# Designs tried in a protein design chat: miniprotein binders against a9bab2. Part 13

Target 1, 221 residues: a9bab2
Amino acid sequence: MRQRLTVSESKAIFHKEFPFVVPAVYRRLVDELIVELNLLKNQERFVADGVFAIGLTSIFLDFTKGYKPENQKGILLEAICKCTGFSASNLEQIALEAKKLANGLNTNEIKSLITDNNRDEKESTYKLINKNNHYSRIIAIGIYKLVDMQSNGFNKEEATENSYLDLVNNFGYTKERVEKDVNLYKSSLDKIEKALELIEMNIKDEKRRNKERVSRTKPGQ

## First folded at step 7 (miniprotein)

Design h21
Fold by ESMFold2-Fast, scan of step 7:
Structure h21 (fold): chain B 221 residues (1-221), chain A 83 residues (1-83)
Amino acid sequence: as target 1 above (221 residues)
Amino acid sequence: SEEIEKLYLRVWKLFEEIYRLYEEAEKGDPELVEKVYRLFMEIWRLYEEAEKLRKGNPEAIKELLDKLTEIAKQVQKILEEAS
């Protein structure tokens, strides 16, 4: 029932759906998402639920915060999803519904929302927050973000770090695995933010240098 | 051709293995991070080259398969050492 696309097929569809140049700094993100989503689409028991949707949309938004032109971001996400057999609009809607369901809840209350994956083909309903889904780094980030969005104050980061791991076992995953993937996410996000800062500094330096050249070419009197 | 499809499948599997290597690199080994990055860039270049060869040049496809096999062996060795 699931379409089994090759990476070359997904890449061809991507270029058809996104007929623009992806800046070099974002190419790794785009490639990694295409490969990961292609892999997940080929997993028979994988469910594209609310946690997964929160993870995917959060990763995309965080890594493309500095993307220019901004009007291409929606097209980029749509192309990444479509070329791998997903729907960006559907996932954005599912993420929104999952966020609303968890809004204002603490970690223990969120645990009560976690249900068994729907594996019955005859059932017409599915749940937004499921346990024992096929593991993905995207789901790991979804769990982290689900807790992070409920944390407040100057100690928000520390509160999230302590709480999300307590939730992981209720999803049927190992703390070690999820922690590694969350840490990789944070490290990668830091690296792209630093790369963008360097690009901005170089642009500012070039503008300053050009102004100084214009000033120096005029006869000093 | 069958050889081109085989090349794409191997590139896809190597990307999966590179993600595992990044997990090990996160343990704070700067030399491993550099090595993983170089392997990632090499796999990316092979993928781009494979896309260009879809019209088919049998000699160039063979050369890319050989390079891909060599990188796959190096990735496998790193993963085994990390185990």
Scores: ipSAE 0.000, ipTM 0.123, lowest interface PAE 14.9, mean pLDDT 73

Design h22
Fold by ESMFold2-Fast, scan of step 7:
Structure h22 (fold): chain B 221 residues (1-221), chain A 83 residues (1-83)
Amino acid sequence: as target 1 above (221 residues)
Amino acid sequence: SEEIEKLYERVWKLIEEIYRLFEEAEKGDPELVEKVFRLFEEIWELYEEAEKLRKGNPEAIKELLDKLTEIAKQVQKILEEAS
């Protein structure tokens, strides 16, 4: 069941559950997720709903797209979740079911699902959105991702921007706050992608310099 | 307490500043990336201490604020060196 932990206790559990070195470019993401999840878990009213699960799993997958070795990626998500009192497997299942419930629906149909959330629960144990949850950047990103996944391909970006801002009104969220956090997410994702590109360029450049030195030094040996 | 709330807000602002240093690293010294992540670890250690002191200890809160200021100076110094 749910356990109330301090951030320090969560970090200690994380190092026990993840005995590997977190590459520097992902350390900020890991630390930030541990803190955010710990704070959410300590809120009495907080319940892990569909949009939260979509948000968390999407953030993790997007930011770890280039993570190596790949076999540690699943262990990393499990460690982040477990050290803060969540279950990665449970959240992944909730996210999958939430995506399935919204599959093929437009914004008005999604609004209807939110209004009729109790009817969806009759066939599922998961709520798409829990109205008692306080604001979270993870939830905001989850709403954005849910809408983004349902937008049509030929005008996807514009359709997503128009739709998700209308949808957040149903949660009592400020459009300005949600937009700020979604834009920060997008810029942060770009930053890590650029950092990975920079690191890869430095590695390739060092290998090139090393090959040049070897060729110049021993060309005829 | 409001003091702890202010500390958390300052922690988040420092994280935003670290993101800015990360962008700067793309244009300058590659070693800056490693320095940024080391500072991030220090900031979160300070945040953990704030959580432990939630029931109000004014002397300990002052010490955390002093540490936060010291870390902010290091972030600023790295920005200056990158420029």
Scores: ipSAE 0.000, ipTM 0.134, lowest interface PAE 15.2, mean pLDDT 69

Design hy1
Fold by ESMFold2-Fast, scan of step 7:
Order: structure tokens, then sequence, then C-alpha cells
Structure hy1 (fold): chain B 221 residues (1-221), chain A 83 residues (1-83)
């Protein structure tokens, strides 16, 4: 029987594993991931499958595109995973293998794997999507990303929207809940991108003002 | 400050309580699952308010404590109704 980590205990471990300051714009992301992963790890029937791994790695990478310094990103993901009882390297490998497994499959083929009762197909489906997992925003985003990667051509976004909602329904998830969480994810990405743009503009403006000041008053400082 | 540290402690304790409610909700009523999701949304909103205090708005501490207490009461009421 596993001894459960509390969220507070995971936070304490995180600070030991990541001894740097998390920039303010990323604090909510870090804390949301720690909480969600802690909650999932404490669920008896939870299994880290392909869509979970795709979801977690995609969320982290999308939200940290602007993260500086770059070399801290890997340490950050490792700390988030380790403090909640996961392994970042294992999840990255699972995500890579899941993407390879889905490569060349259309949405209908993925849906067929989920609904079939064949033994070999069950093993492949279990590696990609574990039907026994409780609902998670991370899994929902993983399903969305998996479908998005397989979609192409004109109206790619519309095709993705319709396809992932149909796929999610096969797991007993409510389409309304999934759609709400995916839309919140997209909205949050837009907000952080705009915040990072403003931060970058402010940094450039401050550097310009400092150069002007130095050239006028203190040429060597 | 010590006051801000205690606010974070309250936030983390509420997440743990909402999580237990979530596990029970997943076994039953879909409307209860929706209520739990709204509680998570509200506690994340309060977390953002605590983060703003770190940046220099200490005047909001009492309002945040009151809001956290109201969520705690709501979670406790739901847990009692499930028992």
Amino acid sequence: as target 1 above (221 residues)
Amino acid sequence: SEEIEKLYERVWKLFEEIYRLYEEAEKGDPELVEKVYRLFEEIWRLYEEVEKLRKGNPEAIKELLDALTEIAKLVQKILEELS
C-alpha cells in the first residue's frame, strides 16, 4: 500500500529539486501541474498512458515556450514530475512512443482501437489510452493534441474540434466538460503569450533607456 | 511574510479537501462533478490573488482569508451531505 503524498509535501520536495526562482508568469502553471499530478498519482486505478504523457508534455512545452534560461526547463519538468512520484524521462519516452503508435492512423482508426474487444488491440489501446483512468484535464488535452497531430488539410482546426469530441465520448467523458477544459487551455496559452510579449517589450524598452542614459551621463557604465 | 505563507497553507489544505470530494463525485452524480470543478476554479482564482500579494498588495489579506473560509465551509457542507 502506497503512502500518499499531500500537496504540501509535494511542494516541499519541488523546492528542494528546483532551487531556482520560478518566474511569476509560470507560478500558476507549476502549481496547477503539481496539484493535478499529485491528485492523479493518489488515485488507485491511475495508469500513466500515452495520451496522459502527450497531454503533460504538450502542456509543459506550450506554456514554457518563452521560458528563460532555457537550460532550466528540463530541470523544471523533472522537479514537477519527481515531487509528485513521476519520472519526466519515462513520460517523455511514453509520449514519443504514443506519437509513433498513432502515426499514420486517422481519427476513425484510433476510435476503432478504443471500441474493439480484440486482445492485441486492447494492449495497443491500453498503451495509448487507459479507459480506467478518471477524468483529467491533462488527459483531455492529450486526446485533443493527439487528434490535432493527425489532422491535416483545409479546416484543420474545425476537423480537430469535431474529431476529438467524438473520441472523448467513447470514454464516458462529457463533451461539455472536455470542450470547456480545452477552450480554457487555449485561452490560457493566449494569455501567457500576450504576457510574455509585454514582458519582452518592457525589457527591450528598459535596455534602450539604459543605453541612452549611459551614453548621455556615464559612457563607461 | 508569515501571513502570506499561511495563506498558501490554507490554499493547499483546501486543494486536499476538494480532491477527496472529487474522488467521491467521480463515483456518482455528474452535477456534483461539475460543482467540484467550480470549486477548483475558485481556489485557483484565490491562489492568483495570493500571488498578487507577493508583488505588493498586502491590504487584501483579510478578504482572501474570508474567501478561503467560505470555500472551506462549502466543501465541508458537501462532504457532510455525502456521509
Scores: ipSAE 0.013, ipTM 0.404, lowest interface PAE 7.2, mean pLDDT 75

Design hy2
Fold by ESMFold2-Fast, scan of step 7:
Structure hy2 (fold): chain B 221 residues (1-221), chain A 83 residues (1-83)
Amino acid sequence: as target 1 above (221 residues)
Amino acid sequence: SEEIEKLYERVWKLFEEIYRLYEEAEKGDPELVEKVYRLFELIWRLYEAIEKLRKGNPEAIKELLDKLTEILKQVQKILEEAS
């Protein structure tokens, strides 16, 4: 199709829209999102629904918690979305509306919300999940995050693990596939968090060594 | 290094092609989905190796490029066999 963007074309647009250096630790995240969003946008039946929007915005926010300089985060998300044919502001709005629909609901109430074919047309302009969308890792993470947001208390993580897999059947997805994708997401998030901790420790250690040198010796200029 | 940048671009292109295979597999081949997960893990290891090369020892560049090229050929062959 003449309207179909290649990944290389998206990358060129990205560099135009984000005129800064992406730190090495985030380059993999950026490349992965550009490829995945480009391929999803080019699927004939794909529509950005509530769980997709929650998934994408949550992935970005979770992986960029330590992003510096912080004032570039918004520009980065906008560039990733624009270069792949999405709108960051539109997706943030869809995610916000989806979160409002699920707010305060337990797992059974969320199941009822998902199975109501006419609800989105009456109460919202977006569907919480579009029945014609093929499976996506971003959607899987969106389902996980939707449940995570409704869980509270000292055992929040344990409650989330038990509940999101119970919802998977209502989305029509294979439990094993969703579980693998969510676990891979958690593993990747842990890796970047550990990398950032190591970087911060190295910076603190370098500052400590420099302070010790300056206190004993006055460097030449 | 120009060679490292070219290798990075090749891995990214391969990632795109594997993701297309993932979309195809989801339509009804759970065995292929499992194989694709393993291919993604291999690609993440390749990205890590390239970043270490960029930041590290230049004497190892030729040996590591040869090994990475061989792994890329193996991944490409698996993709062709699956399709």
Scores: ipSAE 0.012, ipTM 0.195, lowest interface PAE 8.7, mean pLDDT 72

Design hy4
Fold by ESMFold2-Fast, scan of step 7:
Structure hy4 (fold): chain B 221 residues (1-221), chain A 104 residues (1-104)
Amino acid sequence: as target 1 above (221 residues)
Amino acid sequence: SEELEKLAEKIEKLYERVWKLFEEIYRLYEEAEKGDPELVEKVYRLFEEIWRLYEEAEKLAEKVRELRKGNPEALREIAEKIKELLDKLTEIAKQVQKILEEAS
C-alpha cells in the first residue's frame, strides 16, 4: 500500500516544487510524465524496477537535451518525481545500477537474467524487470533503451528493434502495442529536436543581424 | 480583466476534468488487463482521445494568454470551444463509467 495522490494534487505539488516557467515546447512532456507517474504510483502492484528507471530517466534526458536554462533541468526532474511520490535521485541510482548489471549482455543473456527466479533470494533493493508490473509506455521504452545501449555494428537500429521486440514478448506485452509506443517515442523525440534546432537557428540569426547592424552604424558615426 | 480571469478559471477546470478522466480511464485499464484484450484496445483509444482534448485545451490556454488585450469576438469563440470540450469530456466520462459498471 502506498500514499495515494490525485493527479490534481500532484500538479499542485509540482508548481510548488518547480517555481519557474516551463517553456511551452516542454509543457505536454511534463504533464504527460506527471500523469503517467501518478497513475503508476497508485497501482498496488507497481514496483520501480531497473527498466522503469532507465525508461523515465532516458525519456527525460532525451527530450530535455535543449532545455534552457541548464541549471533548472535537474530541479525539473526532481519536481516531476517528487510530486508523484518518486525520488529522482533514487531512480537515477536504480537506472545506473541496471545499466551496469546489463552492460555487455546480449538479448539472450538479458532474458536469462529476468527469468532467473533465484534473484528473488538475493539481497537486492531492486530488480531489473518486475514481471508483476502491468504494461507501461515508460517500461517499454526502458527495455528498448536497455537493448539499444548494448547494440553495436552495422544496422544497429534494425538489430535493436528485433532484439527488444523479442524480449518484450516474454513479459506478456503485445509486440504491436510496444512497437507503436516506441515508434511514437522516436517520432516525438525527432519532432522536439527539430523544433529546438529551428528555435536555436532563429536566435542565432537575430544575434547575427543585430551585430551586423551595430557594426555598420558605429563606424559611420 | 474579469472576463479574462473567468476564461482562465474555466480552462483550469477543463484541465482538472482531463486529469480526473485519466484516473478513471486508468481504473478501466486495470480491469481490462485482467483478460479482456478488446477492452484494452478501447482503453487505448480513450487515452488517445483524452490526450487529443488536452492538446486542444492547451492551444486554447495559449490563445487566451496571447489575447491579454482582448478581442470580445475572439473571447466569446474561446468560451464556446471550452464548453464544447467540457461537453465532450462529460460524454467520455459517461462512456467510461458505463463500461466500468458493465465490467463489474
Scores: ipSAE 0.035, ipTM 0.448, lowest interface PAE 6.3, mean pLDDT 76

Design hy5
Fold by ESMFold2-Fast, scan of step 7:
Structure hy5 (fold): chain B 221 residues (1-221), chain A 104 residues (1-104)
Amino acid sequence: as target 1 above (221 residues)
Amino acid sequence: SEELEKLAEKIEKLYERVWKLFEEIYRLYEEAEKGDPELVEKVYRLFEEIWRLYEEVEKLAEKVRELRKGNPEALREIAEKIKELLDALTEIAKLVQKILEELS
């Protein structure tokens, strides 16, 4: 009988699937996702449903907005998923289907959808929103994003902040836990954005100084 | 150089310890979900500490890649930092084991 895949084994598979250098600023994100997905794959109760898929794809896209070279982003997500036993293409499709299902619904309508799913036992809806799924920080972000994409008007951010926690109990989770994970996600996103800004400023400054040095030392060229 | 290769190998072992400790902390987190709010708080603090140590290991790995031959003082600083990180990881491992023993 086979032992479950360890995080170290997933990391070894990742390097085979992604034969490029991950820029230092993204290494924590990559490793965090590999660790979390590896552990979730080993949970018997866990289901990679629509909310999870929205969470994972949103996290990846938000944290890799500045990723260069851009043509490696798709390969990176594929490698992260493959090394932990998931499929990036499947999860992207599930996320798209879940977004379509929730399109145009307010928070109360989403609550009704979750409740009806558990009562009516419709398989297609159940695959997209699985109540009492094994908890993950990725699912917490999925719940937040599900509400965020349905919020509109001049106070979109405020509306999202006031209402996403109202859905949490309908999924079988605690508000305190989800709120902590969402807030940690937001602070981590801000941290990487600031780090990328600093890197860009340092690159610009170095190029400027090098150009000035060359201009001063070569008077004829 | 042979000295740089040895430092790289030690850093590889630090990564292995970080990954093993993550697995142990996540398993502890699964136990916490089953009914102890105090244990949940302890687990979140352990996550914060292990990610902090991961960041230090990453910085150290980058410093070794950038290190040029002829910087013996830098080599000593890196070796000392490896030892500090190893000690810190050992302390977290002991704390995780203590918590697991309290649950048995």
Scores: ipSAE 0.153, ipTM 0.549, lowest interface PAE 4.2, mean pLDDT 79

Design m1
Fold by ESMFold2-Fast, scan of step 7:
Structure m1 (fold): chain B 221 residues (1-221), chain A 112 residues (1-112)
Amino acid sequence: as target 1 above (221 residues)
Amino acid sequence: SEEIEKLYEAVWKLFEAIYRLYEEAEKGDPELVEKVYRLFEAIWRLYEAAEKLRKGNPEAIKELQKLADELLQIASELTKKAKEGSPELVEKAQELKQLADELLKIAEKLSK
């Protein structure tokens, strides 16, 4: 019977916990994470496990690679988590534990972590790699990253693309859904990188135009 | 409970539609920003309706109908804006119309 936070209420708490201006290029990411985390926190069957934690921390780090000022990044993640009822430090620790558990394993060995080690049928006991968790795009990225971390060599990206979908059914999800969300993630990363490049170019162009104007004016008048 | 599962799926579909619209809103259109905020609140209200249904509260049926009406209103506003020079909004308006239809079908199945 507890009162739930609306998305608007979470955003109000976010602005209280993060008393800085979020640069325009990152506002979509912040809003998207607040909405999704708020909704997930209120899903009865959702578990914030290691796969979810890898997904969330990876998304945040990848999308904020160019974030300035850099000293605000930690505060930003903490605010996003806190305003939606999560703990950034707890999720970072859980992500680290899940990465250690999967370290050096191939795709078939990772499958055994899902089926043999997480076969609790009476209660969803917290474990690092759970099957049949409530689906989230964040979990989709977690699955992708879990496989990506184990891939190496010249054709790393191709190896990851061929392998991560093989795990999807073992988690209880559909390949179509996960692939769609992973592709959206990749295209969104490309968009933010391009936006940052365009901002940098605009700054350089404005600086050059001002220099050219000054140079033209001095000899003429 | 099949209808409740469909409502949770509708929440995620609405989430997807919102973020496609949000890209356009962040270009500085204040009218689109206002619609994005309305859609964010619609997500939360839809989630609350699903939880009310799970607990057997029939008030959820009328809430689904109200949400469908709101989505149709926003879709209509997006369609008008598309005709004024933003053709990229047509697909977004159609997504909202599809979601509204889905909510109305769920409400009808739950009505006695």
Scores: ipSAE 0.006, ipTM 0.266, lowest interface PAE 10.1, mean pLDDT 76

Design m2
Fold by ESMFold2-Fast, scan of step 7:
Structure m2 (fold): chain B 221 residues (1-221), chain A 112 residues (1-112)
Amino acid sequence: as target 1 above (221 residues)
Amino acid sequence: SEEIEKLYELVWKLFEIIYRLYEEAEKGDPELVEKVYRLFELIWRLYEIAEKLRKGNPDAIRQLSDIATRLMDIAKSLHERAQTGDSELISRAHDLRTLAQSLVDIARELQD
């Protein structure tokens, strides 16, 4: 039997595993991931597959691009995973392996990998996508990112939009729900990037004001 | 049960509402930041209620009505704060009222 944790229990474990202060701009991300992973872990038939691992690691890396100190990113991901019953190192390995398997494949070839019911020990000991997993926003983003990584050329965004929606429809996901969650992800990423720009501007303004103060106090000037 | 699964779905819907309100709060609205904080506390409580019900603790049913009442209070506050052009606040207030009604409906189904 899996140990089923409540969200409050997960938050308590998180604070023990991550002894640093989470900057305000990242607190929402951390809280959201803890709840999402706790929800998934409590699903009896949930299996951490390739697209889930890609989704989780991509979300984390994209949203923590500006995180400082950078060497704490690994500790933060580890704490988020451990407090919800996952292993960050295992998920990172699964994501890397899934990306390697999909590298250079077109959309139809990726579709074949995802829908293949035969386990190939030469490729992986896990499936790229588990048919028993119910819908998850993290999985949807993982599929989007997997397709995005294979898209190339000056019209990459349009190519990605068309390809990932066709792909998800073949797995029993509704296009409307997937599109909603992927758009929310992209909107969220834009918002944190804007927040980081405002933080940078405030730091620069403070440094400028401090420089002006020093100049004003100089004798004879 | 189907009702308990709906509760987990509502936890997710509440996250989406909070996310959009956070966007408005980051424009420098301190009072909206307070409401976002209250909503975050309610999402944790709602998830705990869903977990208790899934583990077979029916005492948690009463707590759904409390969460619904608090969501209604926040929705009313957001609506009263909305001005011409604050379509997001009006939309989020509507979403919170809809979610609160869903919680009441689920509580009634679980009692039956």
Scores: ipSAE 0.000, ipTM 0.190, lowest interface PAE 11.4, mean pLDDT 74

Design m3
Fold by ESMFold2-Fast, scan of step 7:
Structure m3 (fold): chain B 221 residues (1-221), chain A 112 residues (1-112)
Amino acid sequence: as target 1 above (221 residues)
Amino acid sequence: SEEIEKLYELAWKLFEIAYRLYEEAEKGDPELVEKAYRLFELAWRLYEIAEKLRKGNPEAIKELQKLADELLQIASELTKKAKEGSPELVEKAQELKQLADELLKIAEKLSK
């Protein structure tokens, strides 16, 4: 008899755990993560494995690259996780463990890490990288990042694009679904980066105009 | 208020319906994929409407009515699809209609 947290309840817990102002440019990210994590927590088939953990931590880190003050980022991730029934520290550890397992492996070797999710009585017997987990766009990003981490050299981006879809079927997902979610993620990242760039340019332009006005009026006014 | 609290619950329910439709659409129906994405957008918009109303923005009542109308249109389209050989869509169409009706009742109460 697990009591289901509503989105409203999660949001109330979030504001208690994160007593700072979330800048407008990040509000959509925070709200989307709270809703998605709340929904996933209530899914019978879902397991918070290494791929999911890589996806969640990567999404958070990528979208908060420009977050100020920087010392609030850890508290923000903790609040997002806690208000939806997850643990940020546990997920960060699981992500690191999954990254270590995949370190230095090519795509075919990574395929061998994808195993059936055998529900033994001990949760510790679950694999970090599971086949047929309940789908989430967070998992899609996790698959993309798992491949991205192994890609190196001059054409890293191109190598990732050519190979992450090759893994998708081994996880039990469709290429069309994963590709759409990865593309939406990239589009959203570009939008926030452009928004931050515009904010920076406006601040610089405002300082320049202010300096000119002060100089113009200084003599006897 | 009790009405605003219900809006958050309904936004979560709509997100759940959208997700279940997306799971089904993945079996090879591009029309259903488009409708599922539209429902995700509407679920998110409903959450935003609830936030605006909680903060005292009365213009959000009009947005709530428009969102309910859009849900009724999608429910109608799913009902048509169900009659054309996808009977499994009947339940989702009924859930969307019921959710839209609840939203319209909440809008009426908040307008007083």
Scores: ipSAE 0.005, ipTM 0.161, lowest interface PAE 11.7, mean pLDDT 78

Design m4
Fold by ESMFold2-Fast, scan of step 7:
Structure m4 (fold): chain B 221 residues (1-221), chain A 112 residues (1-112)
Amino acid sequence: as target 1 above (221 residues)
Amino acid sequence: SEEIEKLYELAWKLFEAIYRLYEEAEKGDPELVEKVYRLFELAWRLYEAAEKLRKGNPEAIKELQKLADELLQIASELTKKAKEGSPELVEKAQELKQLADELLKIAEKLSK
């Protein structure tokens, strides 16, 4: 009944579901998400909970802020999810519900949800956080984003950096692994943002040159 | 169409090649920066041509031939520069030639 998809098979399905060009700056993100989600789908213990959904949707939104054309972003997320056996609409809904539940909670209150309430009868709380879920770098970013959502003011980034690792042990993960994956995420996000800025500048320069060229050819009409 | 699907794949590969070339150009070579700008234009034109073909506009087939010719021109310029003391560009030039050849094969199939 259950068919194990190889990464290559997922990529082939992706091309059929997303018949558009993925710009070079996003290709590595797309490939890495397809690989990660394909591997997670094959893990019996893995649960697509609220933290995971927050992580996945945050990664996608952060890395595709400059994606053009804009109307392809939803199709892109759907294709990434579908080709790996997930549902984008379902995960987006789970992420939305998880964010509502976490809204206004501080780090200590989130720790309470993980340690004290992970096994209680509050289905909404259980859906947000599953202690000892199969580890994924996507979950690592989800943890980071949960803390980031509570941080306010000019030094929001610094406040997040000082506290997200405090949650890690409560999830049953190692600080070293989570920190490594969060740092890779931040480094990759910086790289794609810089690459996108350079591409935008190059496109603008090329369009400017084309306009100047046309104006010189037919200046007096 | 299988051929149109391959055009999107080629545009995708071209963007990847452009980014790799841009990393070399970013080191301060204005000749490479100029070629990177031209390649970005070609990549977007290829994407637009693929979209037009998908929507049933066969006039875009002629654009594929022009894009292939322009890719070969840039590949030739990179090959010349590689021989003049930038051997790291040999691989980049060869990649562009392979993409141009594949584009020409697709244009030929679509022209029938």
Scores: ipSAE 0.000, ipTM 0.118, lowest interface PAE 15.6, mean pLDDT 76

Design m5
Fold by ESMFold2-Fast, scan of step 7:
Structure m5 (fold): chain B 221 residues (1-221), chain A 112 residues (1-112)
Amino acid sequence: as target 1 above (221 residues)
Amino acid sequence: SEEIEKLYEAVWKLFEAIYRLYEEAEKGDPELVEKVYRLFEAIWRLYEAAEKLRKGNPEAIKELQKAVDELLQAISELTKKAKEGSPELVEKVQELLKAIDELLKAAEKLSK
């Protein structure tokens, strides 16, 4: 039943599904997600579970916080998913269900969910959290976000940094690889946020200069 | 309709050139990245105006004219900054300017 799409075919479908121009600052994110999702869809062992869904939706939302016009964000995510053989609405629902399942759990309780899920794949309430899934940096972000959402108080950031790696081995991944991908994600997010801040400052400065010019009502020449 | 489709095609080609320039600017010039983004915003507004015209909204012709003026300002700022940059950046800016020239010709046909 499976039909394999090439990256070039996915890009062609993307242009049909998203009939708008992608802002230059988001072009790399879109390209990287299309390539990653295309590769994952072609992996026989890959499962689009709750952790993956949390990762993908979190990455998209975090990187597109400054996206204009805002009404195109949903269409953009749908196009990225559809052109690679996924469903954005399905993944959003899976992410929501996984967040509900993990809500209020500490790291040790989440480890228990991973262990239990490995035993009953047909009728398991824990189908959303899978062990030994095909690795992806999207899943790495999903693990980080899953722990981050359970952390609390003034030490939230430090608590997350200390505990998400303890969870990684239970998924069947290496701490070094996950840490590298999480750090790269944070670095990339910081980079785009700084770029957007510079743009906003310049827009604000231009508005100020224009108002100053109008208030002076100064005829040149 | 044919002129609108040609404008749409030109805008689409520009995004590839802008992305290439953005990649080069990211390597070492934050100020140039800022100028490139302003140029991107102006081209995005041109695309919006072209899409409205394509859907049959004649009011979009005024939006197109305003977007062209904003594009010309952004090009001026980018060109001044690029002259201070590396030979690699100058090359990418020249490639972008060629694509922009074709866009401006297409936009002028629509704006009378």
Scores: ipSAE 0.000, ipTM 0.153, lowest interface PAE 12.9, mean pLDDT 73

